# VH-VL binders against Uncharacterized protein 5, part 5

Target 1, 153 residues: Uncharacterized protein 5, of Haliotis asinina (Donkey's ear abalone) (Ass's ear abalone) (p86728)
Amino acid sequence: SNLQCKIAGGGELIPIRTPEYRAWVPLGEVGLNVSDSKVLIFAARSCFGAHILLQNNAEDFKNAVYEIVIGGMKNTRSGIRQCVGCKFDEWVKDKALNCRFFNYFWISWCGDEVWVGHGYRPPHNRILRYKYENQPVINAASVRSESDTYWAL

## First folded at step 23 (VH-VL)

Design cc1 (from aa5 with heavy chain T105I)
Fold by ESMFold2, last read:
Formats: structure tokens, sequence, C-alpha cells
Structure cc1 (fold): chain C 153 residues (1-153), chain A 122 residues (1-122), chain B 108 residues (1-108)
């Protein structure tokens, strides 16, 4: 089925580079505002460990957040967790990142669940879903990575 | 067979520095990290810090920040830990350990060196 | 920095089940790891990721992590299991590795 929620962005893709595990890069600071949207579609070129944080606001890294990791465990797992660095609430075996080429991914917080998938056609190729107990208000997103990563958002 | 072989025991005076080596064999050195853990006489284990042989990133225990430096030499598959401004309470056995750190599951140490006794005595 | 608390000592008769506890506020959110250290020897990893057993560790070793407490369990305890046991976590709030104080297991 189709998502009934607004997709973030819509202009030219924003290139971002994240070196190995440094500070979060808030997407609002590079011109991508997610506050009125429920879906993020992006591409990444990375060997492993692409991290996306969904936040109540850009300064909140601890409370009311969801961290999505694509290609964790050296590009063998992807998952959703409710705090930075804690155990994953949902995860799957997944090797969707590529060191040399961009691959597409999408994240949805439409409705009462967080969904994650491959490609640029949500809800196709959904790999993860997590039903949150208390629906958060997501107004910001940030990225970082375990390996040198190029993003197009 | 995976093995970590450390340099020999050291006796140092307060204020000196010590550099312990840890030579790895039997695995791809650049695919893993090395943690350093010390154990004072009759005491438990204390983590000192970690270094990635993949990219050289480090994470040092706050207690030791400014006094410790960890490095690797990938051409010799060797990790080094240097502790400066030694004090008497730095007397301990110093272990290197292969660290399977991953942001998914955290730090853990599957192979340990034999330990290096560092004695700090006036 | 988080603290992991272990009892200093646990005694068990041969063939009985030993339980070694590890308590701390980091445990609900983090994987627990366990190490065995025999006198004069380096530590050995005996359990990882809360409940997984490394190759070469006997099946009588098991572990769990629930609430604020991780537990290492040794069934059919043997004299060779007499050692110090340490629990360990990654405390992501401080970004530090934390060990428990250690528990001496005595098999009488």
Amino acid sequence: as target 1 above (153 residues)
Amino acid sequence: QIQLVQSGAEVKKPGASVKVSCKASGYTFTSYGISWVRQAPGQGLEWMGWISAYNGNTNYAQKLQGRVTMTTDTSTSTAYMELRSLRSDDTAVYYCARDLFDFWIGYHFDYWGQGTLVTVSS
Amino acid sequence: QAVLTQPPSVSVSPGQTASITCSGDALPKQYAYWYQQKPGQSPVLVMYEDSERPSGIPERFSASNSGNTATLTISGTQAMDEADYYCQVWDTDSDHVVFGGGTKLTVL
C-alpha cells in the first residue's frame, strides 16, 4: 500500500559527507527540514554503518529519539533502536550498503510505526517495522556514520 | 592461532613514562581494535582505552585523559600504549586485548595478551 | 561513569549450580559480557552479548541479562571452574567500558 504522508525535501539532493564516527550532522543545518514530513528518502555510498537519528528537535540526542542503523556490524545488519547506542528493538540481517555506489533507502514515521526500507519507492521493499508505544513528535533528523560516507538527501 | 604477545616487565620511577607493545598474529590486524586493561595488585580489571587498527580512532578512559596515548603500526601488526607522568598507583599488570568493538554490540575482548607488569617505585 | 556491582565471593559444592550476579543501571540497555580469570592468568571471555557462548566454552556456562541484573550461571560446577569472574558493559552515556568488581567462585 501507498504511504499517505508527506515526503521530506523535494528540491535538488543535498550532498553530505560524514567521516568515521564524529558528531551528528543535523539535517536542518544543511537545508533539509523534516518537521512537516513523515517520510525521508535518501541515498548513501558507504562501506558500512550509516546512522540516521529521528529527533523531537535538533538538540535532543537522548530523549524521544529513534536511531536507524543501515549496514551495521560491518554491513551485515540493519535496525531500529529507541536511544543512541542502546540495544536494538528491531533488526534484520541486511547488506545493502556499497562502498563504491550509492544505494537508496527510505524511513517512514507515518502513523503509529517506524518503517525502514530499501529503494526510493516507499512502502516497497520494507525491511523493518517498529510500533512505538507513545507516538513521538519528530521535527528533526541527523546523520553520522561508522565509515566514510557520502549521502544524498 | 590468534596470539597477542606483550613486551616485558618494566620498573619505573614516579614521573617517568612507560610504553608497552602488543604484537598480534593469526588474524587480520586492521580488521579489529585493541583495548588496554590494567589490574592493580589484588584489584579488579580497569579499562584504559581502545584504538581501532582500521582507522586509528581512539577512546580513552576519562581518568587517564591527557596521560595516555595509544597507537598502532599496521606494518608490524603491533599496538602500543604509552602512560606518562607515572604515579605509584599506576603499578599494575597491563593487558592488551583484541577488541571486537562494534557500535551495535559494544566493546568486548576475545583474546588477551599475557600481561606486562609495570612497577612504579621511588 | 556507571557502576557494576558483583558479590565478592560465591561458594558452591561440586556438581551444583553456581550463580554470579552483576547489577547496574546500564544493564537494561546494554549487552553484558563475562570473563573468567584463573590465578596468575589472563582473563578469558566466557559469555558475550548477554547469553551467547564463545567456541570452546562448555555448555554448562550460560548467562542472562534482565532488568538491572546480569547473571552468569554454571551448572554442574567443576573444580576447574574456580576463578574470578568479571561482568562488563559498554556504558554509552560515558562512552566507557565498565567492569564489575569481580566475584571469586570457590568450589568446595
Scores: ipSAE 0.682, ipTM 0.861, lowest interface PAE 1.1, mean pLDDT 91
Fold by OpenDDE, look of step 23:
Structure cc1 (fold): chain C 153 residues (1-153), chain A 122 residues (1-122), chain B 108 residues (1-108)
Amino acid sequence: as target 1 above (153 residues)
Amino acid sequence: QIQLVQSGAEVKKPGASVKVSCKASGYTFTSYGISWVRQAPGQGLEWMGWISAYNGNTNYAQKLQGRVTMTTDTSTSTAYMELRSLRSDDTAVYYCARDLFDFWIGYHFDYWGQGTLVTVSS
Amino acid sequence: QAVLTQPPSVSVSPGQTASITCSGDALPKQYAYWYQQKPGQSPVLVMYEDSERPSGIPERFSASNSGNTATLTISGTQAMDEADYYCQVWDTDSDHVVFGGGTKLTVL
């Protein structure tokens, strides 16, 4: 279960800011390692387009395991895809982000599926799921945004 | 309101270089990229590459690597495409287009210049 | 890099439905975009994602994907729709933009 998986984030707040550019900010560079975790909890204050990249290799941004987009399409959709820039495998209508306040989110990859939810309490408020055929190895995570975004990890 | 206005037609000799300009207006220039696409007479569209007006990063088609240089002038909201070592098969209409990268749907071109005919002949 | 294949030409009678296909191995993963180009004019984006139209594009234009084939559908085809149509994808592997060979739509 998601609750039994080790959680990255949710402890000491690590502030991250991503301006309106396409560059990825590796979480490892700010002291957050997800290699031994299966759940990532984070908060974001953003108008739209919060992106989280789950990676097998911290240096590989092209062959990502998953990209989670929260508040995409001007904060109207959230989705999961296996390739940056590729078609979304799953998406929902979702106004997930707030320009003024931090909203919390969680991502889990404990089992044979990836879950995304609102809030900081997995598995509650699940909004997205993607089941994969083989258990991926996730060793790193990165973030970027389409708007000026503040992150708390 | 959004417009891309390109420079006029060019006639060049083989081996020469050509530099085509594309002036953008009606939007925040530095928030988008510019792609260049050419079309030989009676042929299809060929993507040449793109440049980010934000950070100047470029990506050129492999076929043109080494012969093409794309630049931007943010002060004038103008993009430039230089093609060197011209040959007859470079004869084409060259288009600039606003490179819209939507994080959701990817790269596409929503506004195009009027095109610039470049003729390479001996 | 990715390759997109289009039929060279498609003919349709006025009022009938025209279908222009674009085939490629990248299409299951990449969104396809469609452009219309009339003689002597610049290309115009007519579809920027499946079933989405830019402002000013008639509702008779629609796009769909099935497997490795993208299809631009023009219902109730009009004389003014006669043009060349190009599909386009962004190949994430090569990081290149790729156009199809284009399809000449003739309205008989």
Scores: ipSAE 0.450, ipTM 0.825, lowest interface PAE 1.3, mean pLDDT 91
Fold by OpenDDE, last read:
Structure cc1 (fold): chain C 153 residues (1-153), chain A 122 residues (1-122), chain B 108 residues (1-108)
Amino acid sequence: as target 1 above (153 residues)
Amino acid sequence: QIQLVQSGAEVKKPGASVKVSCKASGYTFTSYGISWVRQAPGQGLEWMGWISAYNGNTNYAQKLQGRVTMTTDTSTSTAYMELRSLRSDDTAVYYCARDLFDFWIGYHFDYWGQGTLVTVSS
Amino acid sequence: QAVLTQPPSVSVSPGQTASITCSGDALPKQYAYWYQQKPGQSPVLVMYEDSERPSGIPERFSASNSGNTATLTISGTQAMDEADYYCQVWDTDSDHVVFGGGTKLTVL
């Protein structure tokens, strides 16, 4: 159960800014460690293209476990994929982001499924799900954006 | 209104170098990259590499590594491609193209220059 | 580095549907893009997956993917569609752009 998993984020707000189309920002470098957690809660103020990378290795951005894209395709879609720049495994029509205000999101990878939802209360408002063939090990997470994005974690 | 205008045809001897220019207009030059693609007579398209007009980062095709240099001049919105140690099989039409990268759908080219013929002959 | 294979030529009669294939092991994971090139002209982007057609591209052009094969489909083919067509991917593994060998479409 997602509710039984430790939550990263949602406590003291750690501000992060990702300029448009810039490098990944590892959450560990800003003091947020997800290695012992299975749920990540965060807020983002963005016009489009908020990306969250779930990683086995904090320094490996190529062989990530999953990339979650919120508000991709000019804030019309959200999806999950296993490779940066690859085809999406799951996606939905979604206008999730707001240029002016912070919207909350959550990602969980408890058990054999990854879930993405709107808001700060898992497991409510789920928008995406992907079932793992094999349970992955996630030790780190990073963020990036297509537009100038402000994060709060 | 977006346009890429390349320099004129070149004739070079083997061993020489050629530098082709590509002037961009109609968009914010530094917000995109420029790729170079060549096409030998009667052959297909071959990607040579790209350069970011934002930070100058380059990525060259492996077969051309050490022989090609891509640069940009942001003040004139112009990209340059220099190919050194020319040989006969470098004879081709060379195209510049605007890199369109979308985090959702990946990397491709939406606008192309008119092409520059480079002939290498003794 | 990824390899994309296209048939050298495809022929269709006017009004028929033309299908140009592009095969490669990278295609299950990478989006394919298609370019049209007429004699003496620069390539023109005509289609890419999971997006809308570029401006000026007729609706009779469509693209699909199944397994390791991408297909450009031209319904109601017209004489003006006669050209060379190239598929292209971005190989995320090698970080290289790869083109297919090209297909000459002849409208009989």
Scores: ipSAE 0.499, ipTM 0.845, lowest interface PAE 1.1, mean pLDDT 92
Fold by ESMFold2, fold request of step 24:
Structure cc1 (fold): chain C 153 residues (1-153), chain A 122 residues (1-122), chain B 108 residues (1-108)
Amino acid sequence: as target 1 above (153 residues)
Amino acid sequence: QIQLVQSGAEVKKPGASVKVSCKASGYTFTSYGISWVRQAPGQGLEWMGWISAYNGNTNYAQKLQGRVTMTTDTSTSTAYMELRSLRSDDTAVYYCARDLFDFWIGYHFDYWGQGTLVTVSS
Amino acid sequence: QAVLTQPPSVSVSPGQTASITCSGDALPKQYAYWYQQKPGQSPVLVMYEDSERPSGIPERFSASNSGNTATLTISGTQAMDEADYYCQVWDTDSDHVVFGGGTKLTVL
């Protein structure tokens, strides 16, 4: 399936770093607005635990959110859950991250599902899909990580 | 094999501070966290906070914010908990525990120290 | 702040099944963990991730987490099972560890 929805951001990648701590970095604060988009393509260099939160509001970390974890459980699983820290709704075994190199990932909320994949050519290499219980309005995204992580968004 | 050995019992006056040590052995110390849990006489378990031996990040129970400091010394595989401005209701057994925290499954404690009695009186 | 509520005590006869409940609003979305503490001893993890049994814990221990209630079940209860039992959850709203108040299991 071809994704026909708008990809977030412009041509220039936005570098950010998240140290190994619990605080979320709102992507709007670093100049990436996702409110007019349905697809996020990014790269991360990380040992484990890259977290992306899709939000209806940049200040909401509890309600109407979807958390994507890439390389959780010490880089052995990736998954989608409907709240921060709750049990995963969908997950797979996945050694997705690399401490030394950037790997690419994509997230799509185009259509009636959330999809997650490897690489930079959605919908290729999709590893996860989750059908909404209610179709979301995604206006913001935030990131954090369990290990020192460099992002290119 | 895996052991957490804590420092000995302490008697303190109100207003003083106490620092309890927890020496770990039998595992890679920097791969796990340490939680501190206390238990007042005849009472239940109360979580005090957590520290990652990997990076030193902490998460303190809000009740204890401003009074507690948790640290690690990776060269000796030792965790420390310091509680300041002691009160009589801080009298408890203080446990350290190896914390298998992961953002996927949460906090849980698979090995516990023997406990350190801290008595605050007078 | 989540609250986990346990009955203060449960009594069973040897060989019977003991059930210890733990109730709270966090339980539908969080893993439950269970600890056993015998008098004068440190706690011991006896169940993790709702229903998983650590190596070395007898098969007579089982657990479940459904709705707002987690339950620790001990079948064929023995005198050595007499202890305090605590449930525990990660309250992600406050980012705190929460223990239940504890249940004293008496085997008569």
Scores: ipSAE 0.697, ipTM 0.871, lowest interface PAE 1.1, mean pLDDT 92

Design cc2 (from aa5 with heavy chain H108E)
Fold by ESMFold2, look of step 23:
Structure cc2 (fold): chain C 153 residues (1-153), chain A 122 residues (1-122), chain B 108 residues (1-108)
Amino acid sequence: as target 1 above (153 residues)
Amino acid sequence: QIQLVQSGAEVKKPGASVKVSCKASGYTFTSYGISWVRQAPGQGLEWMGWISAYNGNTNYAQKLQGRVTMTTDTSTSTAYMELRSLRSDDTAVYYCARDLFDFWTGYEFDYWGQGTLVTVSS
Amino acid sequence: QAVLTQPPSVSVSPGQTASITCSGDALPKQYAYWYQQKPGQSPVLVMYEDSERPSGIPERFSASNSGNTATLTISGTQAMDEADYYCQVWDTDSDHVVFGGGTKLTVL
């Protein structure tokens, strides 16, 4: 079938660096628009704690958000939670990040679930799934990190 | 043998500043954070802020945002808290605590310094 | 910022069970932590991550976090348990650490 959920971007990868871990970097401000998309594929080079926030709009950090943490707890866990900093709704043991090399990840909010996986070929290598209760509209995404992180989005 | 040893008591006038030191030993200083917590006489605990010894990032309590500065010196394994523009209601015991902060679980204060009494009076 | 409310005092007889509550809207979403402070001393962590006990804390200490209430429970309470007890949470809406007002446990 040719019918697919749309992947964000689709052009040249956008390099960004997040040295700070309390400030979010809205992806729209660096030229990546996730409105009308259902999948985000990216690479990160990081020791630990890569955070991706799916948002109703770029200024919303409380409502209709999902936070994905890749390599949390010092690169030993990855998870999905439905508010910034709250207890995780779903998580797995996962040593996903590497200080020296970029690794690839994908996030999908296509359909009635949020999925997270390794690599650049969703739905291959899915590691997490979470069925959301209410149908959100995701129009923005933001990133931050617990360690100095280079992103290619 | 994890220890946090703080500098001695201070007596200050309103409008002055105070800088309290917290010398850590018995663990890898740069792997943890330091939180500062104060306790006014007869009162409960009040969190002032946190600093990461890993990268120097800080998070300050909003009520102190313009008056507090937290720093570390990794070469001496020492954390510092400076409170400026002192008022009489800043009279308190000031504690440093080793902080196992993680974005996964939150703040946790597993070892505490002995406390430093700062008295602010005319 | 979130508020954590504790009773100002709790009294128990030696050997009985003490129960110290901590109430707040942040508790359903956040891990609770408990600290003991004896007179003239620094606080000591006695429970972490809702219900976990640090090494060196007696098994008579336990804790839970359910709904809007975290509870510290001390079974077989001893005179040495007489202290102030504080609950603590990370309020992620304000990105602040919040302590409860403290509970003075008296063992009579």
Scores: ipSAE 0.646, ipTM 0.866, lowest interface PAE 1.4, mean pLDDT 91
Fold by ESMFold2, fold request of step 24:
Structure cc2 (fold): chain C 153 residues (1-153), chain A 122 residues (1-122), chain B 108 residues (1-108)
Amino acid sequence: as target 1 above (153 residues)
Amino acid sequence: QIQLVQSGAEVKKPGASVKVSCKASGYTFTSYGISWVRQAPGQGLEWMGWISAYNGNTNYAQKLQGRVTMTTDTSTSTAYMELRSLRSDDTAVYYCARDLFDFWTGYEFDYWGQGTLVTVSS
Amino acid sequence: QAVLTQPPSVSVSPGQTASITCSGDALPKQYAYWYQQKPGQSPVLVMYEDSERPSGIPERFSASNSGNTATLTISGTQAMDEADYYCQVWDTDSDHVVFGGGTKLTVL
């Protein structure tokens, strides 16, 4: 089915660079508010390891989160897990990132599942889905990367 | 053939520092990390920290934060661990290990150096 | 940070099956790794990612991770298997590597 939930951001794309480090960049601190939205569309230029964390609270990086990893394991896998660094709940073979140009991705927590896909037209090109019993309350998101990454959100 | 060869044993006084080397061979050094693990006499293994030879990023055990520095020299495929302000309870065998760390799976130590005994006594 | 608890020692007769346990609250969420250390030697990786065996490790070694307990199992135990065995996890809450206290396996 077509996604009918609100997409985050309504203006100019927000450029972010994440050098190779473990620290999260809260998207609220760079001007992207996801609290009234259910879909995030973004572009990334990266060799590997683009991480997106969906959070109940902007300061919670340990619990009540979903971590999406695009191009993990050196750009060979993408997945969804329910805590930072824990075993993946769903994952797929995926070589989605490129060192030299931007590729588009989307994440949806609309309805009763978390979905992840390629491109800028959700729900087209979905690669992952994870069903939960209750719709998560997502009020914040953060990003980090394993390699030098340019984001447009 | 993958090999990690460490520098020789050291005897130090309290308050001094020590720098242990770990020379790697048989693999692409910049594709992996190096973890340092120590073992006090009659005790178990204690992780000290990790360094990526890919980009120089480090993660130190909180207990040692401020006293430890890990570096690499890619031209010689050598990792270094320096421990400062030594105390008698720093007496241990210090190991380097090749680390397959990935944010997906975590830390894995697949090849270990022979160990370096550091003795701290007055 | 997380704690991994192992029994201090396990004794078995030659040819019997040895089981070495490792308990901790991080184990349901994390991969477990196992290392063998013979006296005077460096540790050797013997199991990774809960249940995978590196090439060169005998098939009599196996492992599992269920609930809050990881278990290393050695079937047909031989005298050469006498060693200390350590379990290890990544504690992502503290971002530390944690080892168990070690178990001395004695083959009598």
Scores: ipSAE 0.682, ipTM 0.883, lowest interface PAE 1.3, mean pLDDT 92
Fold by OpenDDE, fold request of step 24:
Structure cc2 (fold): chain C 153 residues (1-153), chain A 122 residues (1-122), chain B 108 residues (1-108)
Amino acid sequence: as target 1 above (153 residues)
Amino acid sequence: QIQLVQSGAEVKKPGASVKVSCKASGYTFTSYGISWVRQAPGQGLEWMGWISAYNGNTNYAQKLQGRVTMTTDTSTSTAYMELRSLRSDDTAVYYCARDLFDFWTGYEFDYWGQGTLVTVSS
Amino acid sequence: QAVLTQPPSVSVSPGQTASITCSGDALPKQYAYWYQQKPGQSPVLVMYEDSERPSGIPERFSASNSGNTATLTISGTQAMDEADYYCQVWDTDSDHVVFGGGTKLTVL
């Protein structure tokens, strides 16, 4: 069975590239709105450090709801944290990314938990799970990377 | 083997400028950053700033903003730190360090130069 | 800007356990790195919380964090461990690096 939440996007994949700098690329600026959805499915070709930021305010990159890091620590860990640069609330050993090929991932913030998984079929292959202290409203999302990364969202 | 070799000791007068070099070897220079850290005699470590050898982006300590310039020469794998308008309290050993930045943990300095003593006196 | 406070000195006898603390409001949120500096030498990275030790760092070194305090623990302290130790964090607000004041560890 699949997660019963709306998937962001119109069905057409949007290509995004993030180079080796710390700047965030808001998904809204590239035509992907997540305000009416609670599931994000994406593909990434990256050596390490693919970051997804879930935001209440699209202009606030410091007080985000959650930051998801896939393939952090040189592609050895994946995790969830409540603020940028903070200690991770949940993390696992994970070699998630591939330098040469696109791998699929999903993020969901349905109900009172945020989930992260491998593949494109939520909630299958879930690797991370974290319960909200308070039910947040997520209106925007952004991406960045520690290495040159190609995205398809 | 990874090494950072810095230029020799400098003696300067107040108001002068100093430029310290740091030659890197044993790794891909453009894949890492270089941080500069100084230490006054008998005092602790003070972070001065960071430069990316990949794209030349810099981040300087607020205290030194406008007075410090960090540069790199990729052809020689050398980083430079220039400090202007020198004062007596700039007397210190200046270190370069290979800077690893990870969004997970922050800045990490895993290899250090041998240090360069800069003495500022009238 | 974040501030890290360390005791100026810690003394231990050989074989005892040394604990060097680093206190700051940023520490519940930020990882702390530790550096060792012996007299007349450059600093050397020791470790950070929940990390694998760099090559050459003995297993008797460990790092932990509780609340606003990061602690570097040296079990079975040896004479060769006598040095200055510095904690360091990344201040995400200013995007600056901050060092503690340093702690001189003396092995009696």
Scores: ipSAE 0.273, ipTM 0.800, lowest interface PAE 1.9, mean pLDDT 92
Fold by OpenDDE, fold request of step 24:
Structure cc2 (fold): chain C 153 residues (1-153), chain A 122 residues (1-122), chain B 108 residues (1-108)
Amino acid sequence: as target 1 above (153 residues)
Amino acid sequence: QIQLVQSGAEVKKPGASVKVSCKASGYTFTSYGISWVRQAPGQGLEWMGWISAYNGNTNYAQKLQGRVTMTTDTSTSTAYMELRSLRSDDTAVYYCARDLFDFWTGYEFDYWGQGTLVTVSS
Amino acid sequence: QAVLTQPPSVSVSPGQTASITCSGDALPKQYAYWYQQKPGQSPVLVMYEDSERPSGIPERFSASNSGNTATLTISGTQAMDEADYYCQVWDTDSDHVVFGGGTKLTVL
């Protein structure tokens, strides 16, 4: 279960700011390594468009394993897709982000499914699920945003 | 109520430059981008490039790199497209369009200007 | 960069269903937008797949995608629907916007 997976983040909060541009900020560059974890917990203060990239190759920002978009389409949808900029495989109506306050989220990839949830306690408040045929190896993660976003990991 | 109003028709000689304006109204100008699309007579639509009215970032079609410059004036909510070194095959109707770019779906042009005919002839 | 291929023309009788296709290798991954352009007018956004129609676009317009083909479907086609239709994608590899060649829809 998700509760048995090792968690990245949730300890010392690492502040990250992503302005409104396409540049990715690798979490590894700020001291957070997800290679030995299966769950990522983070907080974001953002108006819209918080993106989390799960990568097999830390240098690949196009053919990533998964991209999680929280508060996309002007904070009306959240979704998961298999590549950057491609069609969403799963999405829900979701006003998950707040311009003024940090909201917490979690992503898990413990088994053959990727889960996304609200809050800081997986597996509670799950909002998205995507099942993959072959378990991918996730070695890195990166973040970016469509609006000025503050992260805490 | 959202409108994009473009400048009038232009007649230019080969080698000259043209600057087309696009005045936006009815929405927050800096919250969107502006894309430029041209259409030669009897031909299809050709994307020229995009400019963010938020941060001024631009993305030009490879074919037009070096010849095109897109700018915005936030004080007047006006976008400009300058095309240099004009040639006969640049003869076209040039459109500005409000660009709803996001990482979810990409470029979306939901409102268009009326078009500006630019004729290049010797 | 990506290439989008449309049939140059499609004909339909009034009241029948018109289907305009757009084919390209990018379409399994990219959302396709559709635009309508009537003679002497600016293009008008119609929709993209699984989207809500913009204001003023009739419900008879729908968009779908299957494999490498996007399809704009017009049910109960009317004379006023006669126009050129263009598909458009964002090619994430080149970071360029690409239009199809356009399809002239004739209502017989």
Scores: ipSAE 0.295, ipTM 0.805, lowest interface PAE 1.9, mean pLDDT 91

